VHH binders against p49116. Designs and how they scored, part 9

Target 1, 238 residues: p49116
Amino acid sequence: EGPLLSDTHVTFKLTMPSPMPEYLNVHYICESASRLLFLSMHWARSIPAFQALGQDCNTSLVRACWNELFTLGLAQCAQVMSLSTILAAIVNHLQNSIQEDKLSGDRIKQVMEHIWKLQEFCNSMAKLDIDGYEYAYLKAIVLFSPDHPGLTSTSQIEKFQEKAQMELQDYVQKTYSEDTYRLARILVRLPALRLMSSNITEELFFTGLIGNVSIDSIIPYILKMETAEYNGQITGAS

## First folded at step 10 (VHH)

Design kd4
Fold by ESMFold2, fold request of step 11:
Structure kd4 (fold): chain B 238 residues (1-238), chain A 119 residues (1-119)
Amino acid sequence: as target 1 above (238 residues)
Amino acid sequence: QLQLVESGGGLVQAGGSLRLSCTASGNDYAMGWFRQGPGKEREFVASISRSGSYTYYADSVKGRFTISRDNAKNTLYLQMNSLKSEDTAVYYCAADQYGRYQSPNYDYWGKGTRVTVSS
């Protein structure tokens, strides 16, 4: 009956591994991305509406949308992460792999196209100066998406998404009352998230994980973690 | 904790110009200028988004003042032209941690710099 999100759900502070190496490496990139992933999952778990859906529904929902949440997190934290520098380092590494004949040309083209789409998405969000409240509502709209296959309780999920949309509308109209088209400009950016490939995101940011573990497969374990464990993973203090 | 340091205040004749600067310890904020005249409450002057793409002005300063920022130098500016006696105030730099360029509350404040407009 109350608001879907409160002010406590707006805080989204990412801390980078320290010290930053002179040359970026796979370990630094993977630790930075892991911190963002755990921060995003901690955020989702803190929402009362998410808690109300039950464990099986929660797991299914996060498995369906984790890449979109992660991508919104990248856009929100792009400056503190120095994301453009990270992506440039990845591009240089890929170009060296072509030179040494380590990857197929078709795969490299696919990965480079994805990097370009990610950079353009983050740039478009920065140009709109999306604020922390707007990001929180956009993440909630993405989290409570009822149109993913295999979900249960889709009617309840749709009601939560509609509530997130209404709260975003109310927020934008109150905060930016003289900017008539701001809500529409923000919402038209969301379809780009469906163009982001979860397997490529894993290759770009999570190659330092043990083996070829997919994020999809570890989500049930992440969602069961205690709050203290989350805080350790977010800060790297474990 | 974000540090904000204003500079550029001083005495200027009516009709003159003055440029205020605010040096910040970071640039990941929406920012604004406020002022407090003698015996008056603090009032909004101008604000600018994190990227600088959006600006907003109080009616009393529109067309005379220009807010800008240089994110490479972590510096916020207020160019004040056609100054009037009523512009006399202590001017404060402020920052919003959530990036709202029309913020109801600012989280960090500078100490202020005094501007006096003489006749």
Scores: ipSAE 0.643, ipTM 0.857, lowest interface PAE 1.3, mean pLDDT 88
Fold by OpenDDE, fold request of step 11:
Structure kd4 (fold): chain B 238 residues (1-238), chain A 119 residues (1-119)
Amino acid sequence: as target 1 above (238 residues)
Amino acid sequence: QLQLVESGGGLVQAGGSLRLSCTASGNDYAMGWFRQGPGKEREFVASISRSGSYTYYADSVKGRFTISRDNAKNTLYLQMNSLKSEDTAVYYCAADQYGRYQSPNYDYWGKGTRVTVSS
């Protein structure tokens, strides 16, 4: 069979909400995060191997790894998002909750550490100058992770992950022949993604969602959403 | 679409130095310098990653040329020292949209700036 990824899977363009407000409010942050989430999931859906797993397996897979995909997306889109500014704004908003004594000291520490981890991860990826192809393959490796509990078709998932890893290796060897240890340097960053709490990420970026809707609950909807509908929402043409 | 504008070219004596600049309309690109001498094909000179953490040089310019960038100014630089007559060429800046500092195919090109090294 052909390669896991094609050139069509390399492009990953996030369009930010416009206009950017003078003050980054919760709405702007949530909208930006939602767009990234949609883009990430639609990217996954565009992979033929992903489609071959079936709807139930696809949904379970995305539920298991959406936080990691989202985090890689944050790193990849950090510049266009002004991620540091967004994170600073989030911290400022959290200060209100702190002042109102709504959070325990331990929870405050946990949330602040999470924000720090996100920033450090994205900074580390920026310093590594990860390119679009490498991001695509890293996302594929993360997506096709067979070690999440409750997954079906784990043998197929493992096969796809191996294929992603092999293609990444070939790409790096071909493109960066003078950087002998680039592949290892890139892959060693993946464990940091597993340290990220999906619950805290959801709280920080998606608290402004209408109702108590969880990311877990909307994943099936997003995966079934037509690309045209998504694009229409971004351009305001819907 | 990214716009690239080179500057800093001119006449310089052998053994002299010159610094080229390339102003870009954006900074989210890996960038490189190329040159084309009289009657020669365009050849790679140097490249630099988005953050500037990684650089790559052609063997013919290694140790003499330094590529750098200032992302706050959206500017790419090429410091050329110990210039030789063989360095005479039109110098072009280029950018890779995928951020590959060893790009096999750059997407955007400037119009070039002429460097002439006299004996």
Scores: ipSAE 0.876, ipTM 0.943, lowest interface PAE 0.5, mean pLDDT 93
Fold by OpenDDE, fold request of step 11:
Structure kd4 (fold): chain B 238 residues (1-238), chain A 119 residues (1-119)
Amino acid sequence: as target 1 above (238 residues)
Amino acid sequence: QLQLVESGGGLVQAGGSLRLSCTASGNDYAMGWFRQGPGKEREFVASISRSGSYTYYADSVKGRFTISRDNAKNTLYLQMNSLKSEDTAVYYCAADQYGRYQSPNYDYWGKGTRVTVSS
């Protein structure tokens, strides 16, 4: 078969809500995050191998890895999102909750550590100067992870992951021939994604927008959403 | 569309120094310097990653030239020391849209700035 990814999968352009408010409120943060989430899932949907897994498997797969995929998206789009500013705003909002005694000390610690991990991860990726191709392959590797519980077609998923890894290796070898250990340097960042809580991510970025609706519950809807509908939302909100 | 504007070129004596600047309309790019001397083909000089963490140099300029960038100012620099007559060229700034600091194909180019090294 042909390559897992094509040049069309390298482009990953996030459009932010406009105008950017002087004060980043919860709505702005949630809207921005939602756009990234939609973009990430639609990116996955655009991969022929992903389509070949079928709707049920696709849904399960995205449910399992959406947090990691989203986090890679944050890293990739950190500049356009002004991620540091968003995270600072989130912290500020959390301070209000803290003052109102809505969170336990342990929970506060967990949330703050999570925010720190997110920032650190994104900073580390920026320092590594991960390019658009590398991000695409890393996202594919994360997407086609067969080690999540409850997945069907794990053999096929594993095959796709291996293909993504091989293509990444070939790309890095070709593009960065003078940097022998670049592949290893970028791959060793992936474990950090597994240490991040999807629940905390959801709470930080999505609670204000979707209320009591879980990301898991809306994933099937997002995956079925027409590209035109998504684009319409982006252009209408911009 | 990214715009690149080079500056800092001029006449300098052999052994002298010159600092080139390239002002970009954005900073989310891997960037590089190229040069084209009289009667010569355009050649790679140096490149730098988006964050500046990685730099590469042509052998002909290694140890003499330093590429750097200030992302807050959207500016790329080329510090040229120990200049030689062979360094006489029009110097061009270039950018890669995918962030490849070893780009096979740069997408955006400046108009260039002329550097003349007199013997």
Scores: ipSAE 0.874, ipTM 0.942, lowest interface PAE 0.5, mean pLDDT 93
Fold by ESMFold2, fold request of step 11:
Structure kd4 (fold): chain B 238 residues (1-238), chain A 119 residues (1-119)
Amino acid sequence: as target 1 above (238 residues)
Amino acid sequence: QLQLVESGGGLVQAGGSLRLSCTASGNDYAMGWFRQGPGKEREFVASISRSGSYTYYADSVKGRFTISRDNAKNTLYLQMNSLKSEDTAVYYCAADQYGRYQSPNYDYWGKGTRVTVSS
């Protein structure tokens, strides 16, 4: 029954297009977000328990939780991504769109509220100084969520989630033995992930010059991508 | 990859104060100070989380030493007050790549700065 995650699943190194442009643009934001998405999906694929569920279940799980995994990735990589700068630039652009009457006022309000929630989530995770092991276990808890509609093998998925929770508990208690409430502080942040809208995430980070593509539609292709092809995508094709 | 350079060591009288600095090539790490006295093994002194919100001290320095960081300057500090002869050591800056401020192992180390406390 071995551990759900090993040390190989803790490494999560995002490589950014460099240098960061003086003026942010849609291309930089979309490239950065795409790199995080690929890193997150291939992280999930690398987990033996995930592999054991089979391709159809893998696709269903990732479709159900990709936005939560992506949001955890944003929080984990917020500093290297300069996420606060990216979100500020998006807010300025949206405020100009109100002045030009280009978007519905109701839609812009929804998007601004989502940005605020995302900022608050990332700030709360940073203030807790969540470490790389903790992020790996939190992502596993989110990935193995058995309560999504239409899932097959929900009993096994639940057992994997319970294993991830147990391993997080053991890790926190061993590593931060003098902070008896750390696990509780971490876990109370997870419900905020369910409030994040995948449609708004796509609008903020994935639409632009190449056209609109639903993340749901590309997930099966990302999961089947070969390691050599994946490395080309995150570092650029030669 | 991460480079750590300590400075601020020197000779001080017992009861005096000294401030060590560690300039880093990046700031997204949990960091700490260690020391190695003459004929002794390297020992933990203090650590600080990536944000600076959490600090941890060895019992031998609690109340006398303060760890802090300035992430805008990529700099870690150790303020050492009420220095004693047993504080004489080479002081090392260290960083943990996984962000553990109570890390069992540190991945990156500086070359050290010597502190000598005279009677």
Scores: ipSAE 0.628, ipTM 0.845, lowest interface PAE 1.3, mean pLDDT 87
Fold by ESMFold2, fold request of step 11:
Structure kd4 (fold): chain B 238 residues (1-238), chain A 119 residues (1-119)
Amino acid sequence: as target 1 above (238 residues)
Amino acid sequence: QLQLVESGGGLVQAGGSLRLSCTASGNDYAMGWFRQGPGKEREFVASISRSGSYTYYADSVKGRFTISRDNAKNTLYLQMNSLKSEDTAVYYCAADQYGRYQSPNYDYWGKGTRVTVSS
């Protein structure tokens, strides 16, 4: 029935809001993060195996894994996004909030630890020279995770995940044939994704999102959008 | 936007050596060399990963050409040894965000530098 992913799933082009402001602000950070989120959701929806699972399963699956997909997207696009600059601006804002006694010490510790884990993850992926094919397969592995509570069709989801793992292994063996341990080095990075908090990701990157709306509440709407509407949200044109 | 400028092309006798350079405006890319001979399609020559840890070669140049990079100088190199008249071509530097090492679908391309190998 063919490969899980095709070459169209390797391309992952993020465009940033222009112009880059002199001082980073919540609007720029939220717009940049929103573009990445929509790009990631459009990517997931374009996979035939994902389409075959049906709308309710699609929604449940993406609700469970959107933060891992988003984090992989941050790592893949870290240079284009100037992610290190964004995170430094957030750290400075948090330090000012401590000086003004605006946030609890416990919350600040949690957020700072999350930022450091995110930076470490992105740096480790860059050091490994993770390519676009590998990112696509890693995203598929986290997308088709059968272990989340409340999922239906878990047997089929597991089969798709195993296919993604097999295709990644085949790709790495062919492309990096002289590097026997590359697959193992890649796979030991994945547990860090499960330590990322969707709550803290929303606070760091989506603070300008309207009201108290969580990302998981808008996922059904995002998944139903027409392709032209996705392109508008990804590029900011519409 | 990434800019690529090739240099080092010229006339060389068969059996000789030549070193091509490509200066880039950034280094967060897989890089490669392609060539187009007279009346031929553009073809893959060699490529190298972002860190320089992985290299790939077309069968026609393996053992004779060596690709390398210096990320501190944003420079890509192609050392061409044991040159043959069949190596006569315009050589293009290319850069790719996704690691499409051997595919001709790189994101950015230089304007090329001519290499002529005489008998």
Scores: ipSAE 0.501, ipTM 0.798, lowest interface PAE 2.4, mean pLDDT 87

Design kd4
Fold by OpenDDE, look of step 10:
Structure kd4 (fold): chain B 238 residues (1-238), chain A 119 residues (1-119)
Amino acid sequence: as target 1 above (238 residues)
Amino acid sequence: QLQLVESGGGLVQAGGSLRLSCTASGNDYAMGWFRQGPGKEREFVASISRSGSYTYYADSVKGRFTISRDNAKNTLYLQMNSLKSEDTAVYYCAADQYGRYQSPNYDYWGKGTRVTVSS
C-alpha cells in the first residue's frame, strides 16, 4: 500500500480576488473565504483514500470537519489573504451591527471571542512555522477523524488517520531531526480547532455571499463539482 | 519565480567580522545560507524559518555566525564573527518554497557573494 499523501497534495495555493478593494467589503471577504473553502474541498477530493470511502461517507466526513479544514486553511494562507486585515474588517462591520442593536451583548462577546481564537490560532501556527508538508498531514489527520458522530466506515477512517499520523511523524523526524519535540508541539495545536464554532465561522465569512444557505447544505454540491469548476471558482475565472 | 541577490562579500582579516545580505523578491520562504570553498563542495551554513522563530547552524559555524531576517525588507542576513581562513568561500542564499528551515532541497538560489579571509 502506497503513502496516504503525495507531493501533489502538499501544494495549496490560494488565489485572491483581484483587484483588492480600498475598503474590504463583505463581498470581498466572502469571495475570499469561498475560494479557500472550495480549495480545501478540492484538496480533500484529490486524496485517493478519501475517494475510496465513497460519496456518502465523504460528504459526512467533510460536513463534520469543514470548519477545522477551513481554519487550517486560514492559518496556512494567512499571509496571502492578509488575514489580519480581513479580520479587522469583519470587526468593523460587526461594529455597525452593534450600533444598530442587532446583536445581544452575549452574542457580541461570543463572536469577538471567536475572532480572537481564530487570530490566536493562526498566530500560533505562524510562530511554529508550520511548513506545507506539515499542513497537508495535519489537514489529513483532521479530515480522517473517526470520532465524529454518525460516520460510517469508521475503522477505515481510523486507519487513514493513523497513516497520516505516521507519515507526519516520519516526515518530522527526517526533516527536523534536531527538534525532538516538534511533532508534539504541532499536534498539541489540533484541539484548539475543536473549540471553534462552525456556526460563527459561517456567519463571519459566508453570510454575505451565501445568504441563509448553510455550508453544510452546499458541501455535497461542492464535492460534486468538476475539476474545471473548482479551478474556475478558485481563480475567479468562471 | 523568486529572485535572490547576495551582497556584502569582501576581504577580511582572520578574527574579523562581516555581514552578508540577501535581498529576495518575496518573504514567504524559509531561507538558508550555503558556501563553496576552493576545491570543495557546496556545504550548508545556516537556515532560518519564515517567521525567524527557528534557526539552524552547521557545527563549523555555531557560536560565530548568526542568521537573521527582516521580512519587511525582504532581506536575509548572515552575521559572521571570528572569521577563519576556512570560512573563505562563495556564499549563496537559498529559499525553500514549502517553508522548511531544514530543507532537504532548496528551490531558489542566488548567484553568490565571495568572502575571503586572510591570515
Scores: ipSAE 0.871, ipTM 0.940, lowest interface PAE 0.5, mean pLDDT 93

